# Ledger of designs, part 31: VH-VL binders against Urease accessory protein UreE (ureE)

Target 1, 153 residues: Urease accessory protein UreE (ureE), of Acetivibrio thermocellus (a3dgf7)
Amino acid sequence: MIVERVLYNIKDIDLEKLEVDFVDIEWYEVQKKILRKLSSNGIEVGIRNSNGEALKEGDVLWQEGNKVLVVRIPYCDCIVLKPQNMYEMGKTCYEMGNRHAPLFIDGDELMTPYDEPLMQALIKCGLSPYKKSCKLTTPLGGNLHGYSHSHSH
Key: E = the ipSAE of ESMFold2; O = the ipSAE of OpenDDE; V2 = 0.75 times the mean of E and O plus 0.25 times the DockQ between their complexes.

## First folded at step 20 (VH-VL; framework fv_narsoplimab)

Design f2x (from z2 with heavy chain S28N; at its last look DockQ between E and O 0.60; V2 from the best seeds 0.00; counts 0 for: loop humanness VH .268 < .308, pae O 6.7 > 2)
Fold by OpenDDE, look of step 20:
Structure f2x (fold): chain C 153 residues (1-153), chain A 123 residues (1-123), chain B 106 residues (1-106)
Amino acid sequence: as target 1 above (153 residues)
Amino acid sequence: QVTLKESGPVLVKPTETLTLTCTVSGFNLRNAYMGVSWIRQPPGKALEWLAHIYYNDEKYYRTSLKSRLTISKDTSKNQVVLTMTNMDPVDTATYYCARIYTDYSEYAYFDSWGQGTLVTVSS
Amino acid sequence: QPVLTQPPSLSVSPGQTASITCSGEKLGDKYAYWYQQKPGQSPVLVMYQDYKRPSGIPERFSGSNSGNTATLTISGTQAMDEADYYCQAWDSSTWVFGGGTKLTVL
């Protein structure tokens, strides 16, 4: 199976009658032009993303009748910060940026893939990071670069 | 419109096996991110999680009751079934089934609940 | 085995702020969830991931989680808020509920 475009996002529709298969796309793969993946149902999927738009959680890449193939961004261990004020927000962004850490946002929380040295560095900077599992779905600051991170569940 | 409804016996004798069925509507048990748990509540007591089954048939059980619990699903019928063996009066409780909309447990919450069914264990 | 501890009961006058605590080992490192249960009814999710409100939950409901304690705060408490409240978290392959807090609005 080769898919070349996003049809719609599943979050916007009723799932009652849909049979959902998903393909795991890592947070650092969402902007890749070519991907070869295996769906949860064991279907080999080739993804060609020619428009340069990042794939999003819930994106439907294929549909036949009530069967849909949906992008899933896997959970991973994250460094999470919840700034309590604008100063902390700025400081967090500055410190993470200075260390070239990919930055993501969810509500009032800033997130990046877990990295022990980074964790310690942020603490030393007077910030209060904590470790949680999260989906890195909303990047803050532009294009994502490829990183090597392990997922733990 | 998501709905869950518990069904099964309301009276069980000690040492017998309880079988409860949760019939779901408004979502597909095979859909990604979907799961169903059983949670019970003794009269006037706290909620107690019992078992969970994900869309991919991954299962979790309360450790203290694991030997007595079995959870399964029939996707064609949109049903999740809980069996609990060797029932005792202490197991008297309202039993709920509830939906989880994620496949990662740390991120999971019960966003939809059945009305619950009271199961009394008595001789 | 994991335990979440809540105060058994809390009383508040209408219009006042109610704070319901949930304590557990390193609970601040986990996500806390809160459920409201009125008499004869099923639990209703009122807070997820520490501080996020589901649709339909009034803004007077807020949540926080740090250290060993998660807190559900109800500002401007109303009579309709009288209920049992349960915290919940994931720990050691188990979903754990707190003992519940009965909130009485005097």
Scores: ipSAE 0.018, ipTM 0.630, lowest interface PAE 6.7, mean pLDDT 90
Fold by ESMFold2, look of step 20:
Structure f2x (fold): chain C 153 residues (1-153), chain A 123 residues (1-123), chain B 106 residues (1-106)
Amino acid sequence: as target 1 above (153 residues)
Amino acid sequence: QVTLKESGPVLVKPTETLTLTCTVSGFNLRNAYMGVSWIRQPPGKALEWLAHIYYNDEKYYRTSLKSRLTISKDTSKNQVVLTMTNMDPVDTATYYCARIYTDYSEYAYFDSWGQGTLVTVSS
Amino acid sequence: QPVLTQPPSLSVSPGQTASITCSGEKLGDKYAYWYQQKPGQSPVLVMYQDYKRPSGIPERFSGSNSGNTATLTISGTQAMDEADYYCQAWDSSTWVFGGGTKLTVL
């Protein structure tokens, strides 16, 4: 199938009675103009994201009756840090920004894709980063890309 | 609103096969956010996860019991079925079905539980 | 198979803080979940993904998870909090529950 727009997001509805299928969109693919994917049920999906707005976790791309196709952003290895005060928050954002790391937030935790040099830099600053599998869904500083990306193939 | 109800025999003889049915209501078994597990609890003892089935028929079993367990579903009947072979008195327990919510098994949690059914295995 | 270890029992006075621990190999690298079970009843989810509280669970319930230990904390413990509490996580090839902690409010 070919889909060209987001219809709505599951956060705005009661999804319990829907028949739900997923299409996996990596966090670094959410603004790509053209995507070819295979849904979790094996359906071929072409995504034409012509307006350039980022696809979000839970976006519904297609619906027929009670059947929906929903964007899922897969978990990936992340650096996670819970700043203990305003100084740590500022220092963490500075170090991540200085290295052009993409920044994400969930509650009081800051997250970025795992990167060994960044992990070392945060430890040297006296911060307490740790590795965890996370969904990177809520950007803090826009869709800031690192120096290189790893795409699913 | 979301409900799960266990049904099956309450008394089973040693060596027999137990078949339990979980009838679900208020959610769609073809929903990729959801799955159904079976969990048991011997009297006065801890919860023990047994088996899980997802919307796409992907199945997981407790490793120590894998050879004795079969899980299946019939979406047209809103049912998930657990079969456990070669029952023994140590398998006497309350058996629950519960809804799993999340995308991946590592992040699964049981957000709705049935009332449970006590299965006694006579010696 | 790896296990999640909980103290079998804990007693607190009303109004005091109860801290129920769950220990497991690299548990801080995983999400921890907590269930409350009152006598004769089915379990109820009280904490998910380490520290997130489901709707309807009192704010006196909180959670943490780091290193090898997850903790469910109940501040201002009330008589209605008497129950068995189970932690749960994924452990390599299966979902596993802790052995349970019976919380008594004297």
Scores: ipSAE 0.573, ipTM 0.777, lowest interface PAE 1.3, mean pLDDT 87
ESMFold2 (binder alone), look of step 20: mean pLDDT 89; pTM 0.913

Design f3x (from z2 with light chain G28P; at its last look DockQ between E and O 0.73; V2 from the best seeds 0.00; counts 0 for: pae O 4.4 > 2)
Fold by ESMFold2, look of step 20:
Structure f3x (fold): chain C 153 residues (1-153), chain A 123 residues (1-123), chain B 106 residues (1-106)
Amino acid sequence: as target 1 above (153 residues)
Amino acid sequence: QVTLKESGPVLVKPTETLTLTCTVSGFSLRNAYMGVSWIRQPPGKALEWLAHIYYNDEKYYRTSLKSRLTISKDTSKNQVVLTMTNMDPVDTATYYCARIYTDYSEYAYFDSWGQGTLVTVSS
Amino acid sequence: QPVLTQPPSLSVSPGQTASITCSGEKLPDKYAYWYQQKPGQSPVLVMYQDYKRPSGIPERFSGSNSGNTATLTISGTQAMDEADYYCQAWDSSTWVFGGGTKLTVL
């Protein structure tokens, strides 16, 4: 199938009785203009993201009756840091910004895709980063354009 | 609104095969966010996870019991069935079915539980 | 086999803070989940993904996961909080429950 826009997000509906299928979109693909995917049930999906607006976790791309196709952002290896005070928050964002690392947030956790050099740099700064598998869904910056390669090391 | 109900025999003889049925209501077994699990609790002991099944028939079993367990579903009847072979008195427990809510199986948790059914294995 | 260790019991007075711990070697790499089970009842989810509270769970329940220990904290503990509490996590090959903590409110 070919889909060209987000219909709505599952946060806005009661999905309990829907028949749900997933299409996996990596965090670094959410603004790509053209994607070819295979859904979890094996349906071929072509995505035309012409506006360049980021696809979000839970976005519904297609619906027929009570059947929906929903965006799922997979888990990936991340550097995670829980700032203990305002200084640590600022220091972490400063170090991430200097390296142009994409930054995400969930609750009191700051997250970025795992990168061993960055991990070591944060440790040397006296911060306490740790590695954790996370779903990267809420960026602090809105623009993820320019990412075209995996940053896994 | 979401309900799960366990049914099956309450007494089983050693070596027999136990069959338990979980009848679900209020959600679709074709929903990729959701699955059904079986969990047991021996009298006075901790909870012990047994098996999961998801919408796409992906199945997971407790490693130590994998050779004895089979989980299946009948979406048209809103039922999930667990069979456990070669029952032994140590398998006496309350058996629960529970709904999984997660989009990835390794991060599963159980957000709605059935009432449970006590299965006693006698001589 | 992987083990999640909880203290078997904890007693607090009404209004005090109860902290129930769950220890495992690699818990910092994992999300923790917590269930409350009152006598004769089925378990109820009270905390997921370390610190997230399901709807209907009072704000006096909170959670954390730091170091090798996840903690469920109940502030202003009430008599209705008396129950068994189980932690749960994925540990290398299967889903694992802790042994449970019996919380008594005297």
Scores: ipSAE 0.498, ipTM 0.780, lowest interface PAE 1.8, mean pLDDT 87
Fold by OpenDDE, look of step 20:
Structure f3x (fold): chain C 153 residues (1-153), chain A 123 residues (1-123), chain B 106 residues (1-106)
Amino acid sequence: as target 1 above (153 residues)
Amino acid sequence: QVTLKESGPVLVKPTETLTLTCTVSGFSLRNAYMGVSWIRQPPGKALEWLAHIYYNDEKYYRTSLKSRLTISKDTSKNQVVLTMTNMDPVDTATYYCARIYTDYSEYAYFDSWGQGTLVTVSS
Amino acid sequence: QPVLTQPPSLSVSPGQTASITCSGEKLPDKYAYWYQQKPGQSPVLVMYQDYKRPSGIPERFSGSNSGNTATLTISGTQAMDEADYYCQAWDSSTWVFGGGTKLTVL
């Protein structure tokens, strides 16, 4: 199976009767031009992203009747910060940016892939990071770097 | 609208096998975002998770009861079935089926519950 | 195997703040979920992923996580909030509920 475009996002439709198959796309793969993946149901999927837009959680890449293939961004270990004020927000963004850490946001939480040295550095800066598993789905800045990170659950 | 409804015997004798059926509506058991769990609650006691089944038929059981539990589903009938063998009065409880909104990971929540069915184990 | 510990009961006066704690060794790296159960009714999800409110849950409900303790906070507690509250988490292919906390509004 080769897919070349996003049809729509599953969040925008009723899921009542859909048969959903996932294809796991890592947070650092969402902007890749070519991907070869195996779906949750064992279907080989070739993804060609010709428009250069990042794949998003819930993107439907294929549909036949009620069967859909949906992008899933897997959970990974993250450094998470929940700034309590604008100063902390600014400081967090500054410190992470200065270290070229990819930055993501979910509500009032800032997230980046877990890295022990980064964790310690942020603590030393007076911030209060903690470790959680999370989905890195919404990048701040729009630029994702080709980092390699492992997932743990 | 999502609905779950438990059905089965309300009275079971000791050593007998309990079979409960959860009939779901408003979502497909083929949906990878959905799973169904069975949870029980003895009268005046806490909730206790029993078993879970994913869209791909992967199953999980409470360790202490694994040998007694079997969960299955019939997607075409929108039904999930729980069997529990060798019932004992201590197993008297309200049994719930609940939908888990999940991405096939540890992160999921029970967003919809059945009304529950009280199962009494007595001779 | 995993255990979540809640206080068995908590009493609060109307308008006051109720804080229900849930302690577990794995909570630092696991999400906590909270359910409200009124007598004779099924549980209702009131908090997911530590601090997120489902649609329809009043803003007076909030959640937090610190160390090995998750906390459900009800500000401006009302009579209708009297119920049993359960925390829940997942670990090693096991869904675990706390022992529940009976919240009484006096």
Scores: ipSAE 0.021, ipTM 0.632, lowest interface PAE 4.4, mean pLDDT 89
ESMFold2 (binder alone), look of step 20: mean pLDDT 88; pTM 0.915

Design f4x (from z2 with heavy chain Y109W; at its last look DockQ between E and O 0.62; V2 from the best seeds 0.00; counts 0 for: pae O 8.9 > 2)
Fold by ESMFold2, look of step 20:
Structure f4x (fold): chain C 153 residues (1-153), chain A 123 residues (1-123), chain B 106 residues (1-106)
Amino acid sequence: as target 1 above (153 residues)
Amino acid sequence: QVTLKESGPVLVKPTETLTLTCTVSGFSLRNAYMGVSWIRQPPGKALEWLAHIYYNDEKYYRTSLKSRLTISKDTSKNQVVLTMTNMDPVDTATYYCARIYTDYSEYAWFDSWGQGTLVTVSS
Amino acid sequence: QPVLTQPPSLSVSPGQTASITCSGEKLGDKYAYWYQQKPGQSPVLVMYQDYKRPSGIPERFSGSNSGNTATLTISGTQAMDEADYYCQAWDSSTWVFGGGTKLTVL
């Protein structure tokens, strides 16, 4: 199957009675122009994201009747930190920026893909980071392409 | 409206095999966001998870009971079936089926529960 | 053996804050979930993924999870909140429930 655009997002509909299949898109792949994937039901999926717009969790890529193919961003190991004040927020961003780490946010939690050197650096700064499996969906910065290439090797 | 209904025998003799059926409505068993789980509760005791099944027939069992449990589904009948072998009086409990929601097994929660059915094991 | 430890009971007066704890080794590195069960009834989900409230659950319910302890907090506790409360988490190969806390509102 070849899909070329997002039809809508499941947040906008009642999905209860739909027959849903997933295609897993890693957080570092959401802006790639061409993706070749296997759906959770084993269907071959070619994604031609010509506009370069980021794919989002819950995006519906294909529909036939009540059958839908939905983007899922998998969980991955993350560093998580709950800044308690502006100093902690600034210090976290400074340490992450120095290491070119991407930053994500969910509620009052700051998140980045797990990296042991960064984990240790944050601990040594007196911050309280912890390791947790998270779904990275809402970036604060925009340079995901660089980190995606690093993950492929 | 999402509903789950447990059915099966209320009395079972020791060593017999228990078969429980969960009939679901209001959601699709072919929905990858959803699955069905079995949980039991002995009288006056805590909840104990038994098994999950997902849309793609992936199955998970409580390790201590895995040799005694089988979970399956019949999507055309909107049914999920739990079989538990070699029943013992200690297995007397209310058995619930519940809908799980979320897109991965260890990040799932039980967002809708059946009424439960009491299964008594005695001679 | 994976174990989630809850106090067996907690009593509060109406209007007080109830804090129900769930303890497990490094529980803050995982997600915690909470269920309310009133006498003779099936459990109802009241908190998921540590602090997220399902639709229809009053704002007086909140949750947290860090270190070894997850906490379900009920502010302005009402008589209708009297129930058993169970925490739940995943631990290596199984879904684990705590032993339950009986909340009594005097």
Scores: ipSAE 0.585, ipTM 0.813, lowest interface PAE 1.3, mean pLDDT 87
Fold by OpenDDE, look of step 20:
Structure f4x (fold): chain C 153 residues (1-153), chain A 123 residues (1-123), chain B 106 residues (1-106)
Amino acid sequence: as target 1 above (153 residues)
Amino acid sequence: QVTLKESGPVLVKPTETLTLTCTVSGFSLRNAYMGVSWIRQPPGKALEWLAHIYYNDEKYYRTSLKSRLTISKDTSKNQVVLTMTNMDPVDTATYYCARIYTDYSEYAWFDSWGQGTLVTVSS
Amino acid sequence: QPVLTQPPSLSVSPGQTASITCSGEKLGDKYAYWYQQKPGQSPVLVMYQDYKRPSGIPERFSGSNSGNTATLTISGTQAMDEADYYCQAWDSSTWVFGGGTKLTVL
């Protein structure tokens, strides 16, 4: 199966009657032009992203009747910060940016893939990071770079 | 509107097998973001998770009761069934079915619950 | 085998703040969920992923996490908040509930 475009996002519709098959796309793969993946149901999927838009959680890449193939960004270990004020927000963004860490946001939490040295560095800067499993779905700061990180649940 | 409703016997004799059915509405058991769990609560006691079934029929069981539990679903009927063998008075409890909102991971929560059905095990 | 520990009971006066703790091994690495159960009723989700409130849950409910302890906080506690509260997490291929905390509003 080769898919070349996003049809729609599944979050925007009623899911009641859909049979969903997931394809896991890592947070650092969402902007790749070509991907070869195996769906949750064992279907080989070739993804050609020609428009340069990042794949998003819930994107439907294929549909036949009620069957859909949906992008899923898997959980990974993250460094998470919850700034308590504007100063902490600014400081967190500055420190992570200065270290070229990819930054994501979810509500009031800022997140980046787990990295022990980065964790310690943030602590030394007076911040209060903690480790959680999270989905890195909403980047903060524009396009994602191809970083090499290990992921675990 | 999401609804779950438990049905089955309210009285079971010791050593018999309990079969409970959860009928769901407002969502499909084919939905990969949904699953269904069975949870019980003895009178005056804490909640206890029993079993879970995902959209792809992957199943999880409480370890201590795994040998006695079987969970299954009939997607066409919107039903999830729990069977528990060799019932004992200690298994007397209110049994709930609950919907899990999930992305097919351990990170899931029970966002909708049935009203529960009290099952009494007595001779 | 994973265990979540809650205080069995907690009493507060109306208007006071109630803090219900849930302690478990490696809970700092796991999301905590909270459920409210009133007598004769089914549990209701009141907090998910440590601090997120479902729709319809009052803002006086908040959640936090520190170390291996999750905390459900009810500010300005009202009589209607009297209930049993259960924390829940996932660990070792099982969903685990705490022992529950009976919150009494005096």
Scores: ipSAE 0.012, ipTM 0.619, lowest interface PAE 8.9, mean pLDDT 89
ESMFold2 (binder alone), look of step 20: mean pLDDT 88; pTM 0.889

Design f5x (from z2 with heavy chain S105N; at its last look DockQ between E and O 0.45; V2 from the best seeds 0.51)
Fold by OpenDDE, look of step 20:
Structure f5x (fold): chain C 153 residues (1-153), chain A 123 residues (1-123), chain B 106 residues (1-106)
Amino acid sequence: as target 1 above (153 residues)
Amino acid sequence: QVTLKESGPVLVKPTETLTLTCTVSGFSLRNAYMGVSWIRQPPGKALEWLAHIYYNDEKYYRTSLKSRLTISKDTSKNQVVLTMTNMDPVDTATYYCARIYTDYNEYAYFDSWGQGTLVTVSS
Amino acid sequence: QPVLTQPPSLSVSPGQTASITCSGEKLGDKYAYWYQQKPGQSPVLVMYQDYKRPSGIPERFSGSNSGNTATLTISGTQAMDEADYYCQAWDSSTWVFGGGTKLTVL
């Protein structure tokens, strides 16, 4: 199966009548032009994203009748910081930027893929990071890095 | 409209095997956001989760009853089946099937329930 | 193995606020869900993800989760709110229900 565009986002419609199959797209793959993936039901999927728009959670890549193929961004281990004020926010962004760490935001939390050396570096900088499983869906600054990472649910 | 309906024997003898069927409508068992669980409730007691089956046939069981439980599904028939072996009077309960909805954050909850069927285990 | 603890019963007068607690290990780090069950009926979801109300659930129902305790709050309790309430959470590949709280409206 080859898919070449996002049809719509599943969040915009009623899910009750659909047969949904997921394709897991890692946070660092969402902007890739070509992907080869295996769906949750074991279907091989070639994804050609020529428009350059980043794939998002819930994007429907294929539909036949009530059957749909939907993008899922899997959970991964993250370093998470919760700045308590603007100073901490700035400090976090500064430290992350200096280390070229991809930065994501969710509410009042900043997140980056887990990396032990980075974790320790942030602690040494006087920040209070912690580890948790999270979805990296909203990049801060709109920049994604081309790193390869593993994930876990 | 989402509906779940339990069917099966209402009376089972001790040591026999209980087989219950949950017939669903209003949604597909092939929907990755959907799953089905069996939950029971002894008379006057609390709810007790028993087993769950996902769209991809992944299964989970209550640890204490795992050896006695088997959950399966027939997607074409929109049915989920629970078997429980070696039934005992203590297993007398109302048995519910319920839909588990998994949201975009992959957190799941029981948003739709069947009416339940009372299964009495007695000689 | 995981256990969610609820008070077995709670009584309130009409118009009063009812607070039903659910305590469990690390429950503050998990989402709590609440179900209402009236006599002879199936459970009905009344709260999901700690504080979100399903469609059709009155605004007088609210939820919170802090520490290791989730709380279902019913403001301006009405006679129709008399029921058993169960909290639920996911833990260690198991859906766990609380022991239930019988809410009586006097």
Scores: ipSAE 0.502, ipTM 0.827, lowest interface PAE 1.1, mean pLDDT 92
Fold by ESMFold2, look of step 20:
Structure f5x (fold): chain C 153 residues (1-153), chain A 123 residues (1-123), chain B 106 residues (1-106)
Amino acid sequence: as target 1 above (153 residues)
Amino acid sequence: QVTLKESGPVLVKPTETLTLTCTVSGFSLRNAYMGVSWIRQPPGKALEWLAHIYYNDEKYYRTSLKSRLTISKDTSKNQVVLTMTNMDPVDTATYYCARIYTDYNEYAYFDSWGQGTLVTVSS
Amino acid sequence: QPVLTQPPSLSVSPGQTASITCSGEKLGDKYAYWYQQKPGQSPVLVMYQDYKRPSGIPERFSGSNSGNTATLTISGTQAMDEADYYCQAWDSSTWVFGGGTKLTVL
């Protein structure tokens, strides 16, 4: 199938009785204009995201009756840090920004995709980063366009 | 109003095959956010996860028991079925079915539990 | 399979803080989940993804997870909190429960 727009997000509805199928969109793909994917049920999905607006976790791309196709952003290895004060917050953001790391936030945790040189840099700054499997869904910086090309492989 | 209800025999003989049925309501077994597990608890002992099935028939089994376990589902009847072969008195336990809820197939937690059914294996 | 270790029992007085620990190798790299089970009842989820409370769970329940240890904390502990508490984590394909902690409120 071909989908061209987000219909709504599952956060806005009661999904219990829906028949849900997933399409996995990596965090670094959410602004790609054209994607070809297989759904979890093996359905071929062509996504035309021509305006480049980021796909979000839980976005419904297609619906027929009570059957829906939903965006899922998979977990990945991350560097996570819980800043203890404003100095740590600023230092962490500075070091991550200096290396062009994409920044994400969840509660009191700052997150970025795992990168060994960055991990070591944060440790040397006296910060306490740790490695954790996370879902990267809430960017602190709004535009991921450049990060996807330079930091995915 | 999500409900899960276990049914099956309350007493089995050693070496018999146990068949337990979990009847679900209030959610769809065709929902990729959801799956069903079986967990048991021997009297006075800890919880032990046994098996899981997702909407797409992907299945997981406790490694130490996987040669004895089969999980399946019948979506038209809203049922998930566990069979366990070669029952032994040590398998006496309360058996629960529980719903897995997650936005990710691999990482899940049990957000709704059935009332459980006590299965006694006589010697 | 990974092992999650909990103390078998913990006693607190009403109004005190109870801290129930769950230890496992690099558990802080994973999400921890907590279940409450009262005698004769099914388990109930009380904490998910380390520190998030399900709907209906009192604010006095909180959680943390770092290093090798996840902790469920109950502040202002009440008699109704007396129960068995189990931690749970996921590895690559297996759900693992801790051995359980019997919380007694004296």
Scores: ipSAE 0.543, ipTM 0.784, lowest interface PAE 1.5, mean pLDDT 87
ESMFold2 (binder alone), look of step 20: mean pLDDT 88; pTM 0.898

